# Ledger of designs, part 16: VH-VL binders against b9luv3

Target 1, 134 residues: b9luv3
Amino acid sequence: MVSLGLVVARFNDSVTEPMAEAAREAATDRDAVIVDEVSVPGAYDSPLAADRLARRDDVDAVAVVGAIVTGDTDHDHVIASATADKLTQVSLDRDTPVTFGVSGPGMSGAEARERIDKGADAAEAAIDLADELD

## First folded at step 4 (VH-VL)

Design g2 (framework fv_felzartamab)
Fold by ESMFold2-Fast, scan of step 4:
Structure g2 (fold): chain C 134 residues (1-134), chain A 122 residues (1-122), chain B 107 residues (1-107)
Amino acid sequence: as target 1 above (134 residues)
Amino acid sequence: QVQLVESGGGLVQPGGSLRLSCAASGFTFSDYWMNWVRQAPGKGLEWVSGISYSGSYTYYADSVKGRFTISRDNSKNTLYLQMNSLRAEDTAVYYCAKGGWFSDYLSPFDYWGQGTLVTVSS
Amino acid sequence: DIELTQPPSVSVAPGQTARISCSGDKLGDKYVYWYQQKPGQAPVLVIYQDSKRPSGIPERFSGSNSGNTATLTISGTQAEDEADYYCQAWDSSTAYVFGGGTKLTVL
């Protein structure tokens, strides 16, 4: 049984909340338990929340979901890359898998909404990584 | 500059074994997932196996599960593929491919080696 | 589990637009990557995460992904673009999966 932490960035919640629901459904389908869920304002805020979840002895892995859409920032690519880099560092420092499902960057809001299953992908990847330990 | 150099391919009889190596340079090898991808003569690409930055997590295609073992030695910047119980269907060029940084499962295979040919025949 | 379907071949005249499709169930909900392979050479990444170009890849290459279909578009196709093109996606049940490949012929 995998114990999963979930971080949901709320920026563009019309996209991220369906992604979070897909992540929750994927966890249920895989018999994993979401032991805690943290909501943060934006994807850039997710590394701090992920670190807090990854510190916990009852968390086997953390899945992060967020969205970055064209029109809200001219630097969406930079924000996505910086966020992924920081999440990778959290995983290294805490010795806990951290996965990042992001809709965007470089997409319109309508295009991002079509990619809600990336939340399920992030949860499934986190569960798969946790399951591979002896 | 990133370089990946495969070695260890050759001729082997059905049921035999081979060990492939991939020597990496030009990046911090210990920080990246690494993958093996194969291509049978005249056919398309098929992902074979992947290994996490630390070596703790491994993934295999169903076609090779139980027969192939992926491993790495971060102190030598080298990726390995131990191939056992080889079949004619395993005949292919085997490519080493650089994966994502640490936990980034969405990263592309941005660099590939030139490949090493494995031929399984009697 | 998931299968990616590509047309086996696409043919265009020089200067025309080539479009190569990659179809899979709910593929628009995943990230898609495209690789170019010329005879006797290793694959080269030309598009990652649906629509992004690596450094060194000409601007005439672009990508999109929605619904069940991802598309690689090559505008003003040049003779040097003649190659096999493969799409790829990550899937939790199979890890990485490749499409069957499309041979692009430039007349």
Scores: ipSAE 0.005, ipTM 0.530, lowest interface PAE 13.2, mean pLDDT 83

Design g3 (framework fv_felzartamab)
Fold by ESMFold2-Fast, scan of step 4:
Structure g3 (fold): chain C 134 residues (1-134), chain A 122 residues (1-122), chain B 107 residues (1-107)
Amino acid sequence: as target 1 above (134 residues)
Amino acid sequence: QVQLVESGGGLVQPGGSLRLSCAASGFTFSDYWMNWVRQAPGKGLEWVSGISYSGSYTYYADSVKGRFTISRDNSKNTLYLQMNSLRAEDTAVYYCAKGGWYTDFLRPFDYWGQGTLVTVSS
Amino acid sequence: DIELTQPPSVSVAPGQTARISCSGDKLGDKYVYWYQQKPGQAPVLVIYQDSKRPSGIPERFSGSNSGNTATLTISGTQAEDEADYYCQAWDSSTAYVFGGGTKLTVL
């Protein structure tokens, strides 16, 4: 059984809550257990939460879901890239899979809502990587 | 639509160098891992190299390690392969292939370019 | 280090089921991907993550993976399915690795 940590960014919760639910459904369908969920203000705050979950002995992998929607699109892309780089570093430092499902950047809220499947993708990838690394 | 277009192939002598380029469009290039895959004439597929969305992490097949360098320019939506110390066995069609999204590097190569031919011959 | 072994060729009559194997040590613990390649063309993904089919790929294509062997299955094989088929997996020691390829002939 894969034990999964889930990090959910609160900013733009009209997108991130459905993504989180898709992640939970995917975990259930794969017979994985979400042992803890951590809510953070925004996607940029997720690396610290992911690091703390990845350190736990009862966590095999961490899935992160967030949304980065339209503002200054260059800033949105910088935030997404910085967040992904930090999450990759957490995964390598903790020897624990960390996956990042983000809707956006460079999207309107409506466009982001059409890509909620990214939450399921992040959970499935985390489960698959945990199985691969066992 | 997703489009990948390779260029830079050609005839080169053993010990020479070539730089391949792959121009990407139709997706947010900076969010995806990118890969080079080659195929020698009449032979099978061989993965050559992969690079993370940011360019921070690179992977190489043992056969090319130390001779080839993968890089990317996200501002130009372009993937590169710098090929040094070329050998006859490097003769192949080189394909650019789209990989996984952000931290998920174990995703299928869902889109491929048409390839560019590299011939290493005296 | 993992090496993926495929039969070099498989022949099947039209309308019959074709099965192409891909074998490797503990391959069932890994994700397997399958690509179709026709002469002069780039490869096309037909199965990903063992058994998932991309949009636009006919339902007659399916995949499985357990133990040491992954299998690509083509039900009701058609002439247009003639191609080379390659399996692929990720391994931490080799990164991506491809099988040697299987030429499918529909006779």
Scores: ipSAE 0.011, ipTM 0.587, lowest interface PAE 8.6, mean pLDDT 84

Design g4 (framework fv_felzartamab)
Fold by ESMFold2-Fast, scan of step 4:
Order: structure tokens, then sequence, then C-alpha cells
Structure g4 (fold): chain C 134 residues (1-134), chain A 122 residues (1-122), chain B 107 residues (1-107)
């Protein structure tokens, strides 16, 4: 029984909400419990929310879902890289798996929509890591 | 019982500067995003600037970018707006507004101060 | 950049339903917030995240948001509801934007 925290970015919710639904469905299918969900503005804001969830004694792993769409800024690749690095740091600092289900960078809105399964992938990876790391 | 009290408004000449303060009480100030919103006489609301709980992230409306600086002192539960190179179109009541918890800057402005009037006129 | 358009005024008789629209390109993809402002007073949040009501806000206030239009609905409008109403949304290119405001008159 894995206890999962879920972080959902609100920016581009036409992409991120289906990703979050896919993550919730994957958790249910794997008999994991989502003990808390935290909403953040964008994917680049997720490291703080992930840290807060990972600190909880009742959280075994955290899945993050978000989207970074081309055209928002010339810095989309920089923001995505910084976000991934910070989420990795949270995982290591908290000794808690943190997975990154983000569509983009370098994708149009339509392309990001095609990668909705990244939400399910993030949840499944978080559950697998929690199970394998005791 | 959340309270936000603005101060520092007044009459200033074009090209001048003013510093606004917002004293917060009734909540853990350091956990929340804070915002400045203005309203010109007889006109609508215009968001001016926002700052994260830690002060690490700041956002500005294009109309004030480069002239205004938002800051906060969490040890004093106080929000600031430094306004430089003031123009007649900056004349407005300036409101302090409480934002969301931690990274949730998209949360509603659930509490507002009384406002402080800034008049830019020669 | 998103721009939010509201009608400048809406008039209703007491007890009638008032509807105030807020239009913007793909606004249904964003969270919309609604504020009430009475003369000489600071704004008050009446609806957040499209349709949610803060504690203390009467049940007669409701909201919706789909496609390009968000709507604030006040059922059984009371004289005390006479005020200016503003919609608000976040956009990554502009940060927060407010609509131009709608003056609701309850005759």
Amino acid sequence: as target 1 above (134 residues)
Amino acid sequence: QVQLVESGGGLVQPGGSLRLSCAASGFTFSDYWMNWVRQAPGKGLEWVSGISYSGSYTYYADSVKGRFTISRDNSKNTLYLQMNSLRAEDTAVYYCAKGGWYSDYLSPFDYWGQGTLVTVSS
Amino acid sequence: DIELTQPPSVSVAPGQTARISCSGDNLGRKYVYWYQQKPGQAPVLVIYQDSKRPSGIPERFSGSNSGNTATLTISGTQAEDEADYYCQAWDSSTAYVFGGGTKLTVL
C-alpha cells in the first residue's frame, strides 16, 4: 500500500488536468492512496510543493504533473531543466521518490495534449520506486 | 482576523518617488504571496505587482516594470512598494491584497486593505 | 496576452437574476475570480476558481466558466448586491488581469 502525494500545475489546465486524472487513475489501479494533492501555478513552482509533501511521514512518494508549452517564454527549456534539477534535489534531500510528469519543453499545446500519459507514467514510477526502496 | 493596513500615499510631483507600506496581521505573513492592486479615480482595478512568500519571485504589470519595486520584510510582517519616476497616470488608490499560500500565487485575493491614495500632479 | 471584457453595466429589479459576463480568449482554460466593490470600499472576493464561494458569501452567488466566457450569476438579487463587479484571471504573459468592471444597479 503506497501513500502518494500529487502535485498538479494549474497553468495550461486543458493539458495538466487530463494528466492529473491519468495519474489518479493509475494510482487507483495500483491500489495506491493519494493522501494529499497540492495545486501550484506552473511546473516551475512544483519543487516547493513536492518538498512539503515529501516531508510528511505519511507520504511514501510524490508525483508531479505539469506542462511547459512553447511560446510562453524563450526560457521554457531553462525553466524545465531547473525544475527537474530541483525535484531531483527534493527527492535526495527528503529520501522520498519524486517523479516528474511534465509535457514539454519544446512542445506546442497540441503536442503536449498528446503526452497526457506522462501523468500516469509519473504516478506509476513513484509507486514502483516506493515499493522497491522499501 | 486578517488585517492589511496601507500607508505612505500622498501628493507627489511627476518624476518623484513614494514608498508604500502594508502592515499585515492575523495570519502567518511569511506563508503567503502578497500583491499590490491600484484603482484610478472612477476607473477599474489594475493589478500592479506580486511577490512570493519568501520574496524570491516578483511579478510586475508592464505599465510599472522598471519603475516600481515590490519587496517584503517577513520579520516585520510588512509589504512594500517603491515607486520611482511617477507619472500622472499612476494616480490611484493602491490596495494591498493577500494572495495564496506558499507557491500558490494563482489563489484568490481573499483579503484587501483599505487602500492608500497616491496623487501625481504638479 | 489576454484581455477580459465585461459589459459596463447591468440592471435588474429586486428578486430577479443578474448575469455578468467576462470574456477572454480561451478563458475556460484558466481560473476566474470575481470581486464585488461597493462605493468607498475595498473589493471583496465573492467567487474563486470559477465557481467556488468563500465562507460568508451568500448562496445566491454562483459562477461558471467555459469556452471563452465566465459568468457571475446572482439569483434573487437584493438591493445590497448593488456594486461594481470585476473578473480576474492569470496569464503567464501578463500575470494577473482584471476585467473592466460591471456596475450592477438594483432598481
Scores: ipSAE 0.009, ipTM 0.526, lowest interface PAE 12.2, mean pLDDT 83

Design g5 (framework fv_felzartamab)
Fold by ESMFold2-Fast, scan of step 4:
Structure g5 (fold): chain C 134 residues (1-134), chain A 122 residues (1-122), chain B 107 residues (1-107)
Amino acid sequence: as target 1 above (134 residues)
Amino acid sequence: QVQLVESGGGLVQPGGSLRLSCAASGFTFSDYWMNWVRQAPGKGLEWVSGISYSGSYTYYADSVKGRFTISRDNSKNTLYLQMNSLRAEDTAVYYCAKEGWYSDYISPFDYWGQGTLVTVSS
Amino acid sequence: DIELTQPPSVSVAPGQTARISCSGDKLGDKYVYWYQQKPGQAPVLVIYQDSKRPSGIPERFSGSNSGNTATLTISGTQAEDEADYYCQAWDSSTAYVFGGGTKLTVL
């Protein structure tokens, strides 16, 4: 049984809330337990929350759900790259899988909204990594 | 420059049907989620239905599920609402509303049409 | 299954501060949006993401959201601000939900 931490970014909650629900359903379908859920303002705030969850003895993996909608000149890619880099560092520092289910960057806002299933993907990837590295 | 123009409202008998249209211009229609919001005379706003840019995802308020169908034709830049089995409580001004973006953020309903009145009475 | 509750009316004298509340279970965990509607007109977005103003909305409009309650604040209220105000949030189970609306009277 995998014990999962879930981080949900509120930025673009019309996208991230359905993604979080998809993540919860995927966890249930895989017989995983979400032992704690943390809400943060945006995806770029997620590394600190992920670090706190990954540090816990009762957490086997962390899934992060966020959305980054493009329309700006390179701004979305900078945020996404910085966030992914810091989440990777958390995973390495805590020896705990951390997955990043993000709609965007590099797509329109409408495309990001259609990618609600990325929440399920993040949860499933976290569970798979926890199982393989157990 | 963004314009949403509704049409198709009118008087209809209980149990009847109506099809509303919303003609969009001034933006790339196929890139945005679209919604219908209604307002009964003297009452508040009620979200009715929403549709993704591709039409692959649709959402409905519980009060209209099974009776209303939202659709879109991106080649015509037009949003539709097919209303069946109409009831007196469906009497309202129906607004077409566009979702928008503000600096990498999806914001609901940055532009609204002027509305079209649907009256369900005998 | 979130329900948003607003007071049906708020009255304020010109130049005074108006505060309109919007309450819902764990609403502070969601982003709240505010719309202004004048008689015979379509609604206009005045606040997004709890506290941010669209271009063209006067600085006297501000918002906050914490715990179970979001608040729209209008400082130095003017006669032209007289309108109905609606809060709105996203809920994955109900999609977009609106509050019942608040009639602001500037007397």
Scores: ipSAE 0.017, ipTM 0.629, lowest interface PAE 7.0, mean pLDDT 85

Design g6 (framework fv_felzartamab)
Fold by ESMFold2-Fast, scan of step 4:
Structure g6 (fold): chain C 134 residues (1-134), chain A 122 residues (1-122), chain B 107 residues (1-107)
Amino acid sequence: as target 1 above (134 residues)
Amino acid sequence: QVQLVESGGGLVQPGGSLRLSCAASGFTFSDYWMNWVRQAPGKGLEWVSGISWSGSYTYYADSVKGRFTISRDNSKNTLYLQMNSLRAEDTAVYYCAKGGWYSDYLSPFDYWGQGTLVTVSS
Amino acid sequence: DIELTQPPSVSVAPGQTARISCSGDKLGDKYVYWYQQKPGQAPVLVIYQDSKRPSGIPERFSGSNSGNTATLTISGTQAEDEADYYCQAWDSSTAYVFGGGTKLTVL
C-alpha cells in the first residue's frame, strides 16, 4: 500500500479539478491512500507544498497536478520547466518520488481527454516509483 | 450545424419525478462537457449540473444535490437529467448547454437548447 | 466558495458607454464569460475568457477582469443591446456559478 500526498494547483481549476479527480480515482484503483491533500494558488507554488508533504514519514510519494495557460510569449514553457526542475530537486532532497502532471496548451478533443489523464498518470507514476524504489 | 434539442418537460406534482433529455448533433458529443442550466420565471440563470465528456465526473448545485442525477449516453449523443423529489422552487425553464473543459481552457457555453418548461404545482 | 455579484440594473442613453460589473473573491484568477439574454430567448455568448469576442459579436462589446471584478463594456450602446447580461465562472468548490444578472436599459 502506497501512501500519497497530493498537491493541486487552483489556477485554471476547470482543468486542474478534473485532473485531481482522475488522480484520486487512479490512487483508489491502485489501492493507494491519499494521506493528505494540499491546494496551492498556481503550479509555480507547488514545490514548497510538495517539499512539506515529501518530508513526512507517512508519505511514500507525492503527485502534483497543475495547469499552465498560454500567453503571448513562451512564458508557459518557462514556468513549466522551472516548476519541474524545482519538483525534481524536492524529490532528490527528500528521497521521495515527486511526479508532476501538468496540462499545457491543447486544441482538440483528443487533447482534452489527455488533460484529464495527466492527473491519473502523475498518481500512477508516483505509486510505481514508490513501489520500485522501496 | 450544432443543434441541441430538449424534451421531457411538463407539469408534475410536488414529490414527483421527471426525466429530461437533450439530443445533440453537429459535433463530436463525446468530446465535450454538457450542462443543465435553469431559469425560474422572471429570475436569473442558475447552473444545475454538469457532466464530463466521458461521464466519469458529475457536478451539482447544492440546491439539487441528492435529488437530481445527470447522465449521458455517448452512443446516442444524448444528455439526461433525472429529477426526483421535485419541489415548487424547481419550477423553471431547463436549458441544455454545450460547454466546459476542453483542452486546457474552460470552453464557454457556446450553444444552448431552446429550453423545456418544468412546472411543479399541485 | 465564490459568489458572483452583479448590479441588478444599469441604464444608459443611446450612444453612451454601458459598464456592467461582476464581483467575486479572486475572480481575476479565473476566466469569466458573459451571456446576453433577450426576452423569450436562450442566452447568447458575447464574451469568453475575460476579453475575447466570438465571431458575429459586434466590436462595441469588450471585457476585462482583474482583482475581484470583471467588467463587460458596451461602447456606443444601441437600443438592440437592451437585454439581461450574466457573468459566469468556474470554481472547484461550487463548480459553475452565474451572477444574478443585470438588466440593461437603453433610454
Scores: ipSAE 0.005, ipTM 0.537, lowest interface PAE 11.2, mean pLDDT 82

Design g7 (framework fv_felzartamab)
Fold by ESMFold2-Fast, scan of step 4:
Structure g7 (fold): chain C 134 residues (1-134), chain A 122 residues (1-122), chain B 107 residues (1-107)
Amino acid sequence: as target 1 above (134 residues)
Amino acid sequence: QVQLVESGGGLVQPGGSLRLSCAASGFTFSDYWMNWVRQAPGKGLEWVSGISYSGSYTYYADSVKGRFTISRDNSKNTLYLQMNSLRAEDTAVYYCAKGGWYSHYLAPFDYWGQGTLVTVSS
Amino acid sequence: DIELTQPPSVSVAPGQTARISCSGDKLGDKYVYWYQQKPGQAPVLVIYQDSKRPSGIPERFSGSNSGNTATLTISGTQAEDEADYYCQAWDSSTAYVFGGGTKLTVL
């Protein structure tokens, strides 16, 4: 059984809350258990929460859910890339899969709502990687 | 449309150095891991090196560790491979390839450049 | 460290099914990717994550992976499918590893 940590960013919760629910449903469908869930203000705040979860020996993988909606498209892409790179660092440092399901950047709020399934994708990828890379 | 264009290959003497470049377009370069893969004449594919989104993490095949350095400049959408202490067995076509970690999954090498030939001989 | 073994060559008549194997210890526990390379050209992804086809790849290409062996299957093989085929897998200790390649000849 895969034990998951889940990190949910609160910014734009009309998108991230349904994404988190999709992640929880996907975990249940794959017979995985979410052993802890951490809420952070925004996606950029997620690496510290992911590191704390990934350090735990009772956590097999971490899924992170966030949304980055267009305000300044160039800066949104920089923030997303910096966040993804930091989460990659956590995964490599802790030898624990960390996946990042993000709606945006470069999307309006309406466009981001169409991609709620990214939460399920992040959970399923975390489970698959825990199974494959161990 | 995604394009990857390698350059910098050529003839070099053993012990010499070359710097390869890969110019990327048609996608958000900073959102993807990038890789170098080589192929010696008449031989198979060999993964050489990979680099994370910002360049903070780099990986190398054992055959090139300590001699090759992968880097990237996201402001120029360009991937680099600095090759030092070149040996005859480094003779190959060098491809850049888009793939690795992306957001929430481990991405395949979905796009490749056409390659640049490096010949190491005296 | 995982090593991927492919047969060096496979021959098939036009319209017949070609099967190319890729073997490695516990390979069924990993995702396998397949690339097609025609002479003088860069490789092209034809199968990812064991069995999924990228947009634009013909339906005659399929993949499977179980136990120690992944298989690329080309149904109703056409002359244009003549190429070298490489399998690839990720391993946490080595990053990406390629198989030695298989030359597919269509008569």
Scores: ipSAE 0.007, ipTM 0.554, lowest interface PAE 9.9, mean pLDDT 83

Design g8 (framework fv_emicizumab_arm2)
Fold by ESMFold2-Fast, scan of step 4:
Structure g8 (fold): chain C 134 residues (1-134), chain A 122 residues (1-122), chain B 107 residues (1-107)
Amino acid sequence: as target 1 above (134 residues)
Amino acid sequence: QVQLVESGGGLVQPGGSLRLSCAASGFTFSDYWIQWVRQAPGKGLEWVSSISYSGSYTYYRREVKGRFTISRDNSKNTLYLQMNSLRAEDTAVYYCAKGGWYSDYLSPFDYWGQGTLVTVSS
Amino acid sequence: DIQMTQSPSSLSASVGDRVTITCKASQSISRYLAWYQQKPGQAPELLIYAASSLQSGVPDRFSGSRYGTDFTLTISSLQPEDIATYYCQQWYSYPLTFGGGTKVEIK
């Protein structure tokens, strides 16, 4: 049984709430327990929240769910990469897997399931890493 | 350049129906969330409804939920608002608005159409 | 619902004056606030997004700032073409909400 922490960014909650729901469903399907959920204003707040959860002895892995910014792609990519790099550093510092699920960049087409699946993917990746590193 | 052009407004009796359209050009319509915002004569701005770029997610203000339906046809670059069971308080100019820099999700409205007037009166 | 309380509802100022309009959110919305300008008979136009970012093409006499849940739009030197109604709007969560508007007139 994997004990999972979940961080959900509130920015654009119309997207991030379905992603969080998918993450919870994926955890249940994998017999993992979400021991705590932390809501943060935006993805830029997630490294601090992830660090707090990863410090806990009862947390095996942390999944982070957020929405990606698309506007100026170079600028947005730099901010997103910095967030991912910080989450990776939290993982290394705490010896606890941390995964980051984000809604895709502004792609056309049928996106509802694709965006929801990002949350499930983050939870499943966190569980897989926790299991493999036991 | 980016343009949004609303149409379909007019005079309608209480309890009647109208279908508004917003024709988009100058950007990839299917990549953006689009909004309906209304403004009653002499009053402030009021958000009405939002639709995701695929049409899979829709949001409505409480007072129109169940009466209005937002939809889009990405093959025609057109947004719609089906308005049923119209009431006097629905009288307003209806604007179509595009998201800005955060283009594929909820964002500030960087481009607006000129609006179309809906008058609900006997 | 997030309430946006805008003040004042109207103001009169002279050309060249510094004008300040305030908007208060009923809860934290981080920086996800926009300011719009609406001239009589026209559609609104975006002035400021993300609390303090100036939209392309907008004169630099317009600026936005944030302190907690308090947001301010400043016009450093009012010009005749700035006669309009100004609205704040949170785009943090649904339902999207606007402030009540501030009508700016030249005295």
Scores: ipSAE 0.006, ipTM 0.548, lowest interface PAE 11.5, mean pLDDT 83

Design n1 (framework fv_felzartamab)
Fold by ESMFold2-Fast, scan of step 4:
Structure n1 (fold): chain C 134 residues (1-134), chain A 124 residues (1-124), chain B 107 residues (1-107)
Amino acid sequence: as target 1 above (134 residues)
Amino acid sequence: QVQLVESGGGLVQPGGSLRLSCAASGFTFSSYYMNWVRQAPGKGLEWVSGISGSGGSTYYADSVKGRFTISRDNSKNTLYLQMNSLRAEDTAVYYCARDSLWFGELSYYGMDVWGQGTLVTVSS
Amino acid sequence: DIELTQPPSVSVAPGQTARISCSGDNLGSYYVYWYQQKPGQAPVLVIYGDSKRPSGIPERFSGSNSGNTATLTISGTQAEDEADYYCQTYDSSTHYVFGGGTKLTVL
């Protein structure tokens, strides 16, 4: 049984909360347990929370859920890239899979279902990596 | 105490080069997008360049593209601006500034901490 | 591409209310930030996210943003408020954009 940590960014919670619920459902469907869930203000705040979860002996992998929506700025691409880079470094430093399900950037007018699916994808990828690297 | 301290400014001839540094302290430097903003004598503020926390993404104002390079060394808490092919119009006080990056308060894209600046004079 | 326009100067008597405008096409759909700069000093963020004050900024500073115009309001203006004020926003095409600045004179 895979034991997951889940990090949920609160920014754009109308998007991130359904994604988090999809992640929880995907974990249940794959017979994995979410042993701890941490809420952070925004996606860029997630690497510290992911690091703390990833260093725990009872955590096999971490899934991170966030939303970075496009608008009048391309800064969302910078935030997404920086967040992904830091989460990758946490994974390497802790020798623990860390996956990032993000809605956006560059998805103006994207369907709500696509955003929800990103949460499930992150959880499933974390489980798959934990299984393969065991 | 959160602070940013710029250095490296000076007098340089047109076509010359300078490298500016910004030493950060009192916060987790690698978590913040950083900017260089300049101000010509008696003129307004002009954004020059920005870099993501990881250094993976960089952006430049059209006026400096191809001549300036922004970089950072997170292990040393230092931001850099390499300035090449300097022109008289680049004469300014150069500030480094921390982007707020605080989603909870909707404050990202603003600059909440600034250094005192370093003067770059491009003159014959 | 958005451009921000500010009046070059505003004059106010001590104790009166100063209002500094910042205009741009559809600016109300962006977040606006305001900076105070005194001679020989670095800018200081006084308003973020249109209307929020950072810790340590006096309550007399307030901001608004709607339609095409953002406004910085300083009530009961003090001599120490004499400075240049800059508005700033962010746009994907131009990145960080500053207004031209407004010199506030307290007579």
Scores: ipSAE 0.005, ipTM 0.531, lowest interface PAE 13.4, mean pLDDT 81

Design n2 (framework fv_felzartamab)
Fold by ESMFold2-Fast, scan of step 4:
Structure n2 (fold): chain C 134 residues (1-134), chain A 126 residues (1-126), chain B 107 residues (1-107)
Amino acid sequence: as target 1 above (134 residues)
Amino acid sequence: QVQLVESGGGLVQPGGSLRLSCAASGFTFSSYYMNWVRQAPGKGLEWVSGISGSGGSTYYADSVKGRFTISRDNSKNTLYLQMNSLRAEDTAVYYCARESGYDLWYELGSGAFDYWGQGTLVTVSS
Amino acid sequence: DIELTQPPSVSVAPGQTARISCSGDNLGSYYVYWYQQKPGQAPVLVIYGDSKRPSGIPERFSGSNSGNTATLTISGTQAEDEADYYCQTYDSSTHYVFGGGTKLTVL
């Protein structure tokens, strides 16, 4: 049984809330438990939340879901790259898998919608890594 | 504030070519995905083509692949549709439509066509 | 490929509630958008993200989407609401997909 922490970014909740629902459903389907869920304003805020969840002894892995959709073209790339780099650092520092399911950047809002299941993908990847890295 | 104005429609013979333009104003054009949607006389809406804000990604309906080319010039705030090998079935009013982008986080949600131009009529007939 | 099916026409008397359906396989898993088109005019977005109204759209317009069916509801329908209505979604294989449209007659 894998014990997950879940971080959900609230920006563009029309995309991120269905992603979070997909992540919760995937965890249930894989017989994993979400022991804590943290909501943050945006994807860039997620590394701090992930770090706090990952340092807990009762958390085996952390899944992060967010969206960086079409807006300012340079800004969305900067946020995505910084967020991915910091989440990787959290994973290394805490010796805990951290997965990042994000829609965008460089895609239309329509493309972000078709990838709503990235939330499920992030949860499943976290479970797989926790199992493999026991 | 936001305006989209199409031009370039007209009468053309089967096998001919036309280039449509859409002049955009009132928003940061390069930040938005743009689309062409057509409507044949007395019929419904049909999506034709879309292009990313930077122009780096383009998408086409199967009915126009290989014949139509979407492009944009962000320095001129203009969207284009180059139409080649035109068929009678391409007869339609062609609309330029903006996909929600700049205020997507708060208002219009992903992928909505929030502003449309008035349309330009393309008639393919001998 | 997902296909969206709408009834070709709906008639309602002024002040009554109009309901326009849009059906597609597993449509509740997609976001649905609704457009109003009056004769000789461009379409106008009236509902986005299944149920949300753009600024300037009257409160009498509402939307829902669950299972295989999305519904546009117009409460207290007015003469000015007479128009064609189109639903729309996005599918990865076909990109943007429109329903065939529903002519709403108010009389």
Scores: ipSAE 0.006, ipTM 0.552, lowest interface PAE 11.9, mean pLDDT 81

